# Ledger of designs, part 201: miniprotein binders against q56419

Target 1, 326 residues: q56419
Amino acid sequence: MEGRTLEEVQEEVFKRHGVLVPKKELEDLAKALEEAGLLLTEKVEARLKEEEEKLKRERPMRLAGLSYPEGEREARAFLEAFRASYPGEGEEARVLLMPHLEPSRVPEVYGAALAALEKTPPPERIYLVGVAHRPLKEKAAALPVPFQTPFGPALPDLPALQALDALLPFELFNTPLAFREEHSLELPLFFLKGRFPEARVLPLLVARRSPELGEALKVVLRDFPGLLVLAVDLSHVGPRFGDTPLTRTLAEEARRRDLGFLERLAEGEPEAALAFLGANPTRIDGVEVVASLLPLLRERKGKVLAHRLDLEAPTLSAVGAGTLVL

## First folded at step 14 (miniprotein)

Design ih86
Fold by ESMFold2-Fast, scan of step 14:
Structure ih86 (fold): chain B 326 residues (1-326), chain A 108 residues (1-108)
Amino acid sequence: as target 1 above (326 residues)
Amino acid sequence: GDLIERLEELAEEVIRYLKEHGEEELAREIEEQIKDIIEALKSGDTESAIEILTELAETIARVLHRLGAPEELVQKVAILILDVAKALGMSPRQIYEIAKRFARAIER
């Protein structure tokens, strides 16, 4: 009801039901709705506090039975099917860029990520950097609890997380509720845990450009070595994302933009990758992650293993996805 | 109150596990070190408490790792040690050092 007057409400009721409601009755109704809204707000706040307390102990699966199988045996078969969807061989990753969109939409891209993980020695820990789809109190956040998966819980690397927190100018563990429903961590984690069941994880979310995060991570990775994973999607085009309907020209531009971005990262030139996107405006959700992690991406050469622009025909929209090994 | 309570919880978890695995002598040593931290805190000697905690953290991590302690216990102990470190007012550098020593001790 924000921006609607009592006069507008009175007119709408008259038009739809042919009844003129006295202004006093509308005022009484508005007051009752406001009081009910306050009670709903109190209940919502109480429920959010309960959810926040639960998140102090563990992060439950939200997408099991939807994006991946709930049972361990079925989940393992599912993961192997994704690997089989990519006909190529992987390469060892020190840094892995992989998507976080619905896996069934780009199975060969996730398969390429799995191929890279097969060539990578098992890490002690995985720095999993996703994109915040909920507001954070700071530019970045982490949740230092076990994340449930069909392969068992992905355990937090508590010492490494605390070391990172100590180096940051803000509290790292600042927004637990942002992790309650976060597919940019949950979906890549399914694949990472399936391949490296013993690796501990640093689940990190970036909401806004944080150079201080990249500087701190450079120090932490020296003393706490591990695999760095950037879980980011590429171009978002079409009406579903507030853009014009997808055309062949827009699809070609999106593919060129995605590949130009990834190839510059593969040359160890992340500033050039960002500049390329600035010259070719687009909605790539990984920009803030890459911009935050510049010190970790410079002078690391690698290879683009896969890229796909997934078409959502009913909405004339598309999302780009890629696998990059550095 | 919270700090002493955390130290007592740390002692209970570690000493119980060590005694259950035949490490009676080591359990006594760790119990004495935790007692020394508590006594240092009661006397206002925070510097000694920090020094003892830093050495103790690495020792506990190494022993739990050597005995094949469940990961759930290792994580609980890590949380308790880092909570104690923060409550002691340790600097970011000192917290970083404790975290690094603990992580290296539990490395596979």
Scores: ipSAE 0.496, ipTM 0.822, lowest interface PAE 2.7, mean pLDDT 88

Design ih87
Fold by ESMFold2-Fast, scan of step 14:
Structure ih87 (fold): chain B 326 residues (1-326), chain A 108 residues (1-108)
Amino acid sequence: as target 1 above (326 residues)
Amino acid sequence: GDLIERLEELAEEVIRYLKEHGEEELAREIEEQIKDIIEALKSGDTESAIEILTELAETIARVLHRLGAPEELVQKVAILIWDVAKALGMSPRQIYEIAKRFARAIER
């Protein structure tokens, strides 16, 4: 009914289906469909506004009972099991790169992150930088509310968030709804809150590279010291990600690419790490995070504690995950 | 106006808590500082209003922290202070300075 006369619609229905629909019934149907569409749109808009308003007060758990246990006791046992999955000792972190991939798929990588956190003095605050999986109004965003966890709410560091907002050329608190369903923050936060229950958090999402974010964070971290956490996954290869089906050779290539990237970051050469990816193309969803945080990563030497390429045989695809301390 | 309403809301939250915890003298002192901000604004002296707000923000944060105020109250007070700072037309650097002083006062 998009620009067609009612008579034309009536005639085509008769020709295709042998049914003559009176013009009045077509008019009534068209009006009813338009009215139903308007009512549905109003209901959807009302629900989105209600959800956005709720997000101004708190961010509820979405993955409890799915990716991690809902109860505190079970959550603590779960966290200790992940630590036990990594046989090594950690190293103190000023900057921690950890995954946001489903934890059960790479338990030893999360275990390595936990080992590093055990060697790290409790920070006053955690700068948790994840990857936006939904559109943001600006290049980056934050949500300045308590994030619920099985270990209690992770409280926002409001002064540090406000200081950061003041230095940015855009409004930091710009897309609350993007945080409603965001595993790149929720999954790392589960582990971070379990280890540092008193630390406040700056929950940050990066959608596109923002050099101004890295420059502002360098200033803010000097006056509001804390642990910087980059919650990023590594190589995304195979049909699930728009690539060719995974082969043994492609998997080996992905492992070498991931390690080459992490090793360059560990040398304090983040520009070299990005250039390496450019010369050896891969779909790392965290590249925009690293590119935004260059001023915080330069000249910081560290160590790769763990790396795994998680193979998904049914889709002939894989996702890389690693733990890096700087 | 909105700015005066935010200053009044800030006063109500802080003064109520202080009085409930036996800090009558400090409550009166903070009430007078907020009145000084309002009088400075009324006379067009925004610069003095900004200076008083900056000192008041740190003082409120320090007192609430010393008294072990609930986290929800500290967060609400912080939000009100930033709303007032923005309404005063404070520069990004001035807002940054308030945030820094507040954070140091509530540090563990």
Scores: ipSAE 0.603, ipTM 0.858, lowest interface PAE 1.8, mean pLDDT 88

Design ih88
Fold by ESMFold2-Fast, scan of step 14:
Structure ih88 (fold): chain B 326 residues (1-326), chain A 108 residues (1-108)
Amino acid sequence: as target 1 above (326 residues)
Amino acid sequence: GDLIERLEELAEEVIRYLKEHGEEELAREIEEQIKDIIEALKSGDTESAIEILTELAETIARVLHRLGAPEELVQKVAILIMDVAKALGMSPRQIYEIAKRFARAIER
């Protein structure tokens, strides 16, 4: 009924079927449909407000029983299995880059991250920076509530979060609903909480590059020392991501692109890492995180512990994942 | 709840914990400081309220840490203090300073 008046609809029905539908009946029907739409919208809005209020108290597990076990004992065994999947030794991390991809797809990459955490002294707090998969009202956001895990709640570092908020030109706690379903925080947090059960957490999401976030974090990390974790995936290649079907050559190019990016970060050259990707059309969701955190990554040398390009055969697509210690 | 309700909740939590751990004199001092903040607010003296809160925040954090208070209580107290600070209209610099002093006092 786009662009049609009630009179035009009435005339069309009369011409085709010889039935004159009273305008009153058409008006009543249109009103009923609009009222039904309003009631559905009102109900959806009420539900969203209820969910937002719940998120002011705690962030529940969403992927328990799906991506990791719900019970603490089973979760512990699951964590140890991932560590066992990486045959190497880790290195101490001051900054850790790890994936947020489904863990079962890249177990040795998560195992490498766990190996690095084994060599790292327990931090007072963890700055966990993930990628927003839902719109944020600002370039970045945080949720200052306990995040539930099978190992108990990961408690927020409220003083450090408030210190960070005070330095930013925008409200840090701006989009609670974006945290309701956010695997870029939940999946790395499972591993981090299992290894450092006493550490407080700053759960941060980046939607768009925010140089002001990186500058503020550099100040906050000086006064509130902790482990910085970048939870980012690498190359996204193939039709699932609006690209050409994956071939051996394109897979090799994606691996080379991922490794070139990581190796430049390992040399303490994050601008060079971003420029390297700029020369190649990629869908690396970590680009906005790295671009935001430049002041924290410059002149910090480290090592790439693991890399994998995980192939999704049914879609001829792939996602890259890596573990980098700085 | 309003600002005064937050201050009363903060007093209830902290004073109860301190009395349960034999710190009756300190509980009395903290109760008096919270009353002074409420009194300053009722008289429109926001500047005095801010000054007292800043000193109180560090004192509470230090004592809770010394007594080995549960992390859950420490986090709840931090929330209440920051809520009060924001409601008082404290500047970003003042909020940063309170946060820094509190964090130093509870560092493991």
Scores: ipSAE 0.363, ipTM 0.741, lowest interface PAE 3.4, mean pLDDT 87

Design ih89
Fold by ESMFold2-Fast, scan of step 14:
Parts: sequence; C-alpha cells; structure tokens
Structure ih89 (fold): chain B 326 residues (1-326), chain A 109 residues (1-109)
Amino acid sequence: as target 1 above (326 residues)
Amino acid sequence: GDLIERLEELAEEVIRYLKEHGEEELAREIEEQIKDIIEALKSGDTESAIEILTELAETIARVLHRLGAPEELVQKVAILIFDVAKALGMSPRQIYEIAKRFARAIERG
C-alpha cells in the first residue's frame, strides 16, 4: 500500500470487480502484509547478526577453487606460474600498488607484483589497503581477525591495528559484514601470504576519502614499520560500468589515463596524479585510496613495472591493472 | 563484571602456559600483578590499574617471546589485553603506548 490510500484501493477494486470491499477488511489485509514484512525483516536482521558474529572469529576464503586453488601445493604452483608470466626483474618496494582484478585476466601484472616482492625483504607486517565494494559505516574500516588462505591464516597485527584505531576520530572496526565478500583484500592477500608467510596483516578498506586515515597511518608506520600495499584497479570503461561501448580511441584514452596516473605516482607527486585525471577521477578504481594516503605517497619515487588494459569483448568494456613500486 | 572476567581469562591463559613450561615462579608473579589490578579496580583506583596493566602487558609479551609461544596464544593474549585496556577507559595515548610496548617486546624480547 505504499503510495496508495485505503480509499483509493477500495475504489479501484470496485471499478474492476463491481465489489465494494469494506474498509475494515482492507485495514486487516494491510496490517497482515505489514506484519509479514516485519517478520521477514526480523529474519534478515537475525541472519546478518549471525554472519557478523562469525566474522569476529575469522574471515573464511570465498574465492578458493574459483580465482585460486584451495590446496597449498596447487596454490604454490599457481603462484609460480604467475611469477613466470612476467619476464622482468622486480624492484624493492616500500610501497606496492597492485591490482585486485581477477588474476587470470592480467597474469603478467600479478607476476610483476611477485617479482617486486622477491626483491623486497620480508616485512614484519603488511598494511593492505583495498577498496570497499560494500557500504561502510565510516570512511574506512578494518577487520582484526585471521584471514584464511591456502598458505595458512594471515594473522592480524593486533597491536598495530589497535594503535591505528587509537589515532582515528572514528572506530576502525566498524563494519565487519563489509569484509565477508571483499575481493580487493582476498585476491592480493593470496599473493602476499604466498610470498611472506610470516608477515602479519592490517586489512584496511577505504570507501570514501579519509585524510585522517593517511595522517594516522604515517604515525603508525613510523612505530610499526611494514610494507604498504595499495590494492587498486585502474580505468573502468564501457557499458558494464555505465559508460559508452569501448572503441579503439576510448581504450587508448584509458591506457593513457592509467599510465599518466601511475607515472605521476612514480615521481612522488600523488596530487599531480589525481589532478591529471581531471574532471572525471572516479573512472579509476583507487582514487579514494590514493587521496586518503597522500602523506605516505609524497616524495616517494619508484617505477611502473607493468600495465595492462583487460578487454572484455562481449560487454565492450575494459578494466586497467598495473604494478607500481615506490 | 566483564572486565574482571577478562582479567581472569588473561591470567588463566598465561599462567597455564608458564606452568606447562616450568616457569612456576614467574606464573605466581604474574598472578599477583593481575590480583593487584583487580584490587585497585575494587578500591576505585583506576590510575594504578592502568599503570600495572601497561607494565604487565610488556612483561607478558617479553616472556611469550622468550619461550617461543605459539602464535595462537599470542593472538589470544593480545585480544584480552586490549579488551581489558578499553574496558578500563584508557585514553588513545595510553592504548597506543601499550600497543607499541607489546609489539616491541613480542618481536624483540
């Protein structure tokens, strides 16, 4: 009955069926429908509460057997195959930008990330910053539980997470359910855990620009040093993303935007990287992550190791992916 | 009640591990420090409770590092320590200092 009065419903039934339904009968029906809706809402809320309680203990694999193998031996062989897909050598990373796109679509880009990790000394902890694909109660969030991987659980760095929480003007552990199905953390974590099995992790999600997160992380990284990983995809173009069908010109513009963005980050100029995107910075996944982490990216020079624009011909769409070391 | 329950759980986990590894005297010392925190809380002396907890957290981390404690135990102990710290109403600065001391001790001794 939303948008309709009981009198309007009564009149429509009379016009169609020649029957005047008593107002009380319509009121009783409306109440029954409202009560049924309330019961459904209560059941949905109970289910969400149950899932939230499970996430207080651990974060299970969701993409095992789909995006990567479930078994440790098979996962190791899979990781080695991705490394072999990149013919170059890596560079040592203090900051690593890598994708979270389906790995099989851009194997050489993940291979470049693995090459960089080979040249990087094992960190005590990894600050893994992904993109929230579901709403957060705050601009950013973390989940302080073990994340399951085929290489064993990636354990949270509880002291560093608590230190970060203490510096923020909002509660860091604010939206556990957002982590239930989050490929921007799960897919990079597979590669990171395979290379650094002993490193603890800070799994962080950014939904909107949070300068306070970047300022807090600058302080925490000084006292809790580690590898900073930005798990972000680049250009999203075509109908799948609400844009016009991909043409050769639009694909070349997307490659130019991706590379111009990455090269400016490589020069230690993240504000210039954001400005380069011009009037439409939201076309690149990770803009909100980069904008949040400005204090950590300024004056850090590095190198773009790989870039690919993955073409999805059936949808005339594409997603950019790259590996950058700083 | 929950705060005292968390302190008792922290005591049980650490003391059990220490006794299983022949550290009975250190287990008694840690038990006494936790008892001191509980007594300070019952007397309304939250400042003393906070100071003792801060020192105790570092001591526990150092001992767990020395004994090569399993990661599962280290994780559980850290959870309990920060649950207690928050229940005590420790300031952000105090939480940050506990975190820093605990991390340094668990990694380096």
Scores: ipSAE 0.827, ipTM 0.931, lowest interface PAE 0.9, mean pLDDT 89

Design ih9
Fold by ESMFold2-Fast, scan of step 14:
Structure ih9 (fold): chain B 326 residues (1-326), chain A 108 residues (1-108)
Amino acid sequence: as target 1 above (326 residues)
Amino acid sequence: GDLIERLEELAEEVIRYLKEHGEEELAREIEEQIKDIIEALKSGDTESAIEILTELAETIARVLHRLGAPEELVQQVAILIFDVAKALGMSPRQIYEIAKRFARAIER
């Protein structure tokens, strides 16, 4: 009925089905459809408000039983299996870049992250910076509540979160619903909580470049020392991401692009890493995170521990994943 | 929001815990400081209220940490303190300083 008169609808029904529908019945039907749509909208809105209120108290597990085991004992065995998948010893991390895609697709990469965490002294707190997969009201957001894990709740570092909020030109706790289903925080957090059960967490999401977040975090990290974790995936190539089907040549280009990006970060040159991506176009979902955190990444040298390009054969697409310690 | 209700909730949580752990004198001191904040607010002396809250926040954090208070209680007390601080209209710098002092007091 949109953009059509009731009379035109009446004529078309008569031509196709030989039935003359009275104008009032079409009006009543249109009104009933609008009322049904309004009731559905009200019901959805009520559910979202209820979910938002629940998120003010805690963030429940969404991927337990799917991406990792729900039980603590099984979760511990799962974590140890991922560590075993990486043959190296790792390196101590002050800053850790790790993936957030499905762990089973890149077990060696998560294993490398675990190896780095084994060499890292237990931090008082973890600054966990993920990528917003849903819109945020501001450029970045945080949720200051316990995040449930199979290893117990990952507790928020409330003082450090409040300190960060105080330095930002926007309200940090601005979009609770964006955290309801956010694998870029939940999946890395599973591994981080398993390794550092006593560490408090700052769960942060970046949607758009926020230089002010990086500047604020540099100040906060000085007074509230902790481990900085960038939970980002690398190249996104193929039809699933709006590109041409993956070929051997395109896969090799994606690997070179990912490694070139990580290697420049490892040299403490994050601006060069971003410029390299500009010259070699890619859909790295972590670009906005890296661009926001420039002050924390400059002049920090480190090492790329692992890199994989995970092939999604049914879609002829691929996602890059890596572990970098700085 | 009603600042006085939040301050009374903070007092109830902290004082009950301190009395249960033999800190009768400290419970009395904290009760007096919270009373002083409420009196300052009633008289329109927000600057005095801010000064007392800043010292009180660090004192509460230090004592709860020393007594090995449950993390759930520490979290709830932190929430109440920052709710009060924001309701008082404390500046970003003042909130940052409370946060820093509180964090150091509860450091493992």
Scores: ipSAE 0.825, ipTM 0.928, lowest interface PAE 0.9, mean pLDDT 89

Design ih90
Fold by ESMFold2-Fast, scan of step 14:
Structure ih90 (fold): chain B 326 residues (1-326), chain A 110 residues (1-110)
Amino acid sequence: as target 1 above (326 residues)
Amino acid sequence: GDLIERLEELAEEVIRYLKEHGEEELAREIEEQIKDIIEALKSGDTESAIEILTELAETIARVLHRLGAPEELVQKVAILIFDVAKALGMSPRQIYEIAKRFARAIERLG
């Protein structure tokens, strides 16, 4: 605590309780709180070091029992229910864009992704590119450990990850703690592992535009072919995201921007998709991933299978979600 | 120290599995190649160590795949090989080459 803050505390206690707390007692309390804060910081640091060490061996489930069932049988039934929520047959994907939003909010969108995976031959590996929700030391990162799922561990493609690391101008395995709590990887991975239980995975996070990641992945995908999955959500509008309350006009703008973005990607024109969004006023988080992966998205034509703008009525906010096959 | 320890751990894991699956001659050959890497390192001949490791990595991957080794073992062996490669100071190009050869050896689908 600062001296001015101590004076304010002393004055407030006097006004409310008629007691003048000696400044020395407040100073001693402030020192004790500061010392306790240092001890708490040391305990937090020790806990983070322990978690980081555990992440060298495996990445445990965090959302099991919350966003999907813990048991394999229940998880399988859950996955099949999501597939059943989408009436279409899907299309084969070499690149799949799918959401990472809470699945129960957009079941038809996840169902469309599952339909596409049904039409896709089993890949040797999946390049799963999500969005970092915590700071990374570099523009992108990966965690080269098994990711636990109800269907068994999704094993890392260690050779492909090492090949990718070798081509990058930064250390790929740079922020393991960012993966401790990361739904943009865990939620899509549940569906991907359920459909392709034998595929190895490259779990990748993008925090900021990394053209060097896209250039490296272009080389690696040629020598280590696999399914590329962009696990991104679309528009984020409303007060929950620091924006004005959702109106019909804002919701229509969000849908227009989501669909215009996806349709341009489906034409194999990712630069046009980014240009269409301009300043990205509805906060499509996929822009950083698309901007990083341009070399992999150019001249790939495909189809938008599903789109929804999910309304979060209590906060007057909404999040867009879509499924695109390329 | 650490590098030699990782090479010894690699030898132990691979040789044990090969002997358990009746590949006594191949186990002997791999043990000799790992000893050659260790001797090259002790003499400061890092280039020879790199050459031997590159060939050995592919050979180990092919044999483990042929014998149907558990994925847990394949993952552990891969970690040890790349740890050794980095500790040897292998260039990005050399590491990429090992990665490509190892991945091709353990490929299931094509």
Scores: ipSAE 0.808, ipTM 0.923, lowest interface PAE 1.0, mean pLDDT 90

Design ih91
Fold by ESMFold2-Fast, scan of step 14:
Structure ih91 (fold): chain B 326 residues (1-326), chain A 111 residues (1-111)
Amino acid sequence: as target 1 above (326 residues)
Amino acid sequence: GDLIERLEELAEEVIRYLKEHGEEELAREIEEQIKDIIEALKSGDTESAIEILTELAETIARVLHRLGAPEELVQKVAILIFDVAKALGMSPRQIYEIAKRFARAIERELG
């Protein structure tokens, strides 16, 4: 059995299905398939088709019991504890930037987001824009199915999603498997569903700059008004992210980078915010999201409610998180 | 073929719900409109089929919302309507119009 390399299988699956299967998953499958004498690519493709079929019905919780409680009562108490962790008042949001970092690491930042949601009239729908942590066939994607939460399913806004799809030069519902495990949607959605249980959602992922997405969303938001949520983390610093070990100076630089970026967004100057990052725009998680949504962010003034740099001492690394209302 | 099968599934779901809730007259009206779409398609009159579907989408949304239909049914019906619209070869503008009319019908009664 002269097998294909794992890299060849990974590339073949990506080209056919627009999904980059993690090497560990391929390694686990390769071990099982070598025992059985089966063709690895065919078995990987069969499994991916099965997962896609499951995603036609619903998107199950993946982080329940890990990042948030599984039961509704416990989840409600958890959400209220996060709100209580932020001592300030919120501001009404038309656009909310919030993190998707593990909530327990930055409770005051999520608390600030909840404070903003308390002052925001209940939206008919939420445009939830996260960052793709897996490759997409196109620059952006959506999954038009119920997303399970401890507060019940977050239902898709099917008319608004179809309206958006109709305006795009590519298929919006192009990579279902990218949504199977996506914390940039699941973690913010927990808080949003807890606060606005009746709001429908448009779960959107951005992998690469898509000006066409921003232009289409500008049109759709006019006819299908709702809350726009950018679920993005800020600076990624230290060895865990390919940088030098965190020092006090590098942490201060990361804080200044995060705040400079957020403050320029708060002035309604998203191009200036992107320019401020200079030669290191990829050090902030949400750069491709902001670059895609420029038409929705220009000339919208707001306020930075919270910012924290979460320090991960064992790896000498840090991730920035913030809450911005526009 | 496929398109007519999807229209028949749409008809079955909506008409069954309406009859189960005592709305026999509305069930007949919606059944007639869906039959008109199917007959237009059989005669090659896609333009008339598109026009009837656009009006029917708004009517179905309004009726289901007025009757307090379960959200699961509303979601299923919306999926079928947009599947039919795409199978008809409707333009982006026409699909956008259906989406807007469907949402507007629901919002008016919720508001």
Scores: ipSAE 0.686, ipTM 0.881, lowest interface PAE 1.6, mean pLDDT 88

Design ih92
Fold by ESMFold2-Fast, scan of step 14:
Structure ih92 (fold): chain B 326 residues (1-326), chain A 111 residues (1-111)
Amino acid sequence: as target 1 above (326 residues)
Amino acid sequence: GDLIERLEELAEEVIRYLKEHGEEELAREIEEQIKDIIEALKSGDTESAIEILTELAETIARVLHRLGAPEELVQKVAILIFDVAKALGMSPRQIYEIAKRFARAIAREKG
């Protein structure tokens, strides 16, 4: 009711319904609404503190039974079915770009990522860089706790995370709650843990371009070698994402934009990949991640293994997904 | 939390595991090094405390790895070491050095 007096509220109700509400009843209602708002705020704050405290010990599964099976045996069969959906052979990866879109929508793309992991020697650690779908206090964040999976907990690489934190101009462990429900880490991690059960993980989120993250990671990767994974989706097109309804022409444009972006990354030309997107870089989910990690992507040649534009017919929208090895 | 309390917690976790695995002499050596850190801190000699912690961190990591300690214990010990390092006011360079030495000590052997 800020900006409206109780008298104005009384007058409007009288004009519309011919009922004069006593000023005291409006005052009592306003007080009750304020008290209810305060109680709701206190309850929300208490709940957030409780969740944050839980995240100090572990990150539980959120998508088990929804996006992947809860049981280890069923999870293993599920993972192998995705590998079988890709008819090609993988390539060894030093850097892997893979999606975080619902796996069942793009099984061949996840299958290509699994094929690449089969050709890759087991890493000591995985630098898993996803996209923040919730606000971060800083440009990037990490959560240094075990992440639960059907294959057992993916353990944090605490020394490497502390080394990274030490090199950054901001506190790395700045937004634990952003990790509570984050599919850009959970879905790729399911596949990575299934293939590399002993690898420790650096779970990293990027919200905005952080050149300092890329510079720090280049130093840390030299002393703490591992597999770098960019867990990013590509084009987001259609009304679900604030765009016009998908047409054949817009779908073809999105596919060309995705493939042009990936092929330039495969040539070791990440600046050219970003420039290729032109004035609309935010249409691709991975832009901020790639822009942050430029020092790690330059002059590293590789191959696009798979690409799909997944159509969501009810909303006339689509999301691009791809697998790239560097 | 009290820096000394974190050092005592670190001592309890490591010494208990070593004694349970017949490494009583190493347990005694680590106990003495932690006492030396505490004495240096009480004397205001933070530089000596930092030097001892840096060497101790690598030694603990190496011994736990050699004995095949559960990863849960290795994780707990790492948390305590970095909490102590930060409470000591160690520089980013010094924290990076501890991290590098600890990681090398617990690295999986190739082969």
Scores: ipSAE 0.815, ipTM 0.921, lowest interface PAE 0.9, mean pLDDT 88

Design ih93
Fold by ESMFold2-Fast, scan of step 14:
Structure ih93 (fold): chain B 326 residues (1-326), chain A 111 residues (1-111)
Amino acid sequence: as target 1 above (326 residues)
Amino acid sequence: GDLIERLEELAEEVIRYLKEHGEEELAREIEEQIKDIIEALKSGDTESAIEILTELAETIARVLHRLGAPEELVQKVAILIFDVAKALGMSPRQIYEIAKRFARAIRELGR
């Protein structure tokens, strides 16, 4: 029980309530709590095994009705509203960096991504690289099943996924459960499927720096050309993320760090972007993705279309989001 | 046992679909190739099994796409083929080659 002996628990109850609880009653309670904990663990394990089996067939929507509409008609109108929130024109993307933050918080940033997709010829496949928010057995993982969306299922590009797996020193399809609830894939996929309904997808998660992933992807993209999408958020500042409360000065510093990072990526200098971020410390969700994909980002010049630092007032915290085309 | 069972499942799925679409000759050819793979495996000739599987993978991809097979069937068949390839201990280069041939077959017929 929290490292306390039965004798310590008995003494604490006596001090606070003047009641001496018999050791047998405390032993019976401890046993019941242990048995309940074991049963909860068994139930959780059984549910995870059931979810893992379901994930062999499809990846269901988790955020429908919360972050985007459940119905196709409503989803289409929602997507069009996001495009309308960005007044600019896009640029053709060979590589697109977009956020995975709750869309309603940064609609113009997602609108900029949609504008870029509008200028981009429909790809045969999309390499969608997100950030693992749950542990992976390896540095990266993929799930080779249809991902449900309000626009119909986003189908996996099985040949390209298998080609990628063949080039990696680890099993690519290693952690199906990490994909059960993963907003860094689900939220960008909603927009990507809405714009490119016929494109197949390689849903990829990065947990830790994997240079071998970037090297393998460079080879695979030559034989299986497609759109590379980095679904990453930028600065995470404030107490929610273990930092000091946000001030106007700290917010402006975060904005400058985000833009400095994105501008270096736009110059085709991803190592310089990482070095800049390291010299100007900020929690950035996508640093491991960028570090993994260096071979794909070098010497690709592009443009920052949008940037927003979204304030979470109740926590005096903020998250940066941006759209970059390369 | 498991590998042979996966090959039999692959045969059943593909042959059923082909027969339902009047492709009796192609169904027989594919059935014979899968039986050849199984025979090679039973005799310990993994190299022959790999050669036959590589050719078969391209043929199956081409035929299913030509006939407009449902995506669910194409996905299931692809998964079975790659599972068999990995279980056979095919090299990364051999698996990569199968992947390229499968994708090319689908792309060429999609036009």
Scores: ipSAE 0.500, ipTM 0.810, lowest interface PAE 2.7, mean pLDDT 87

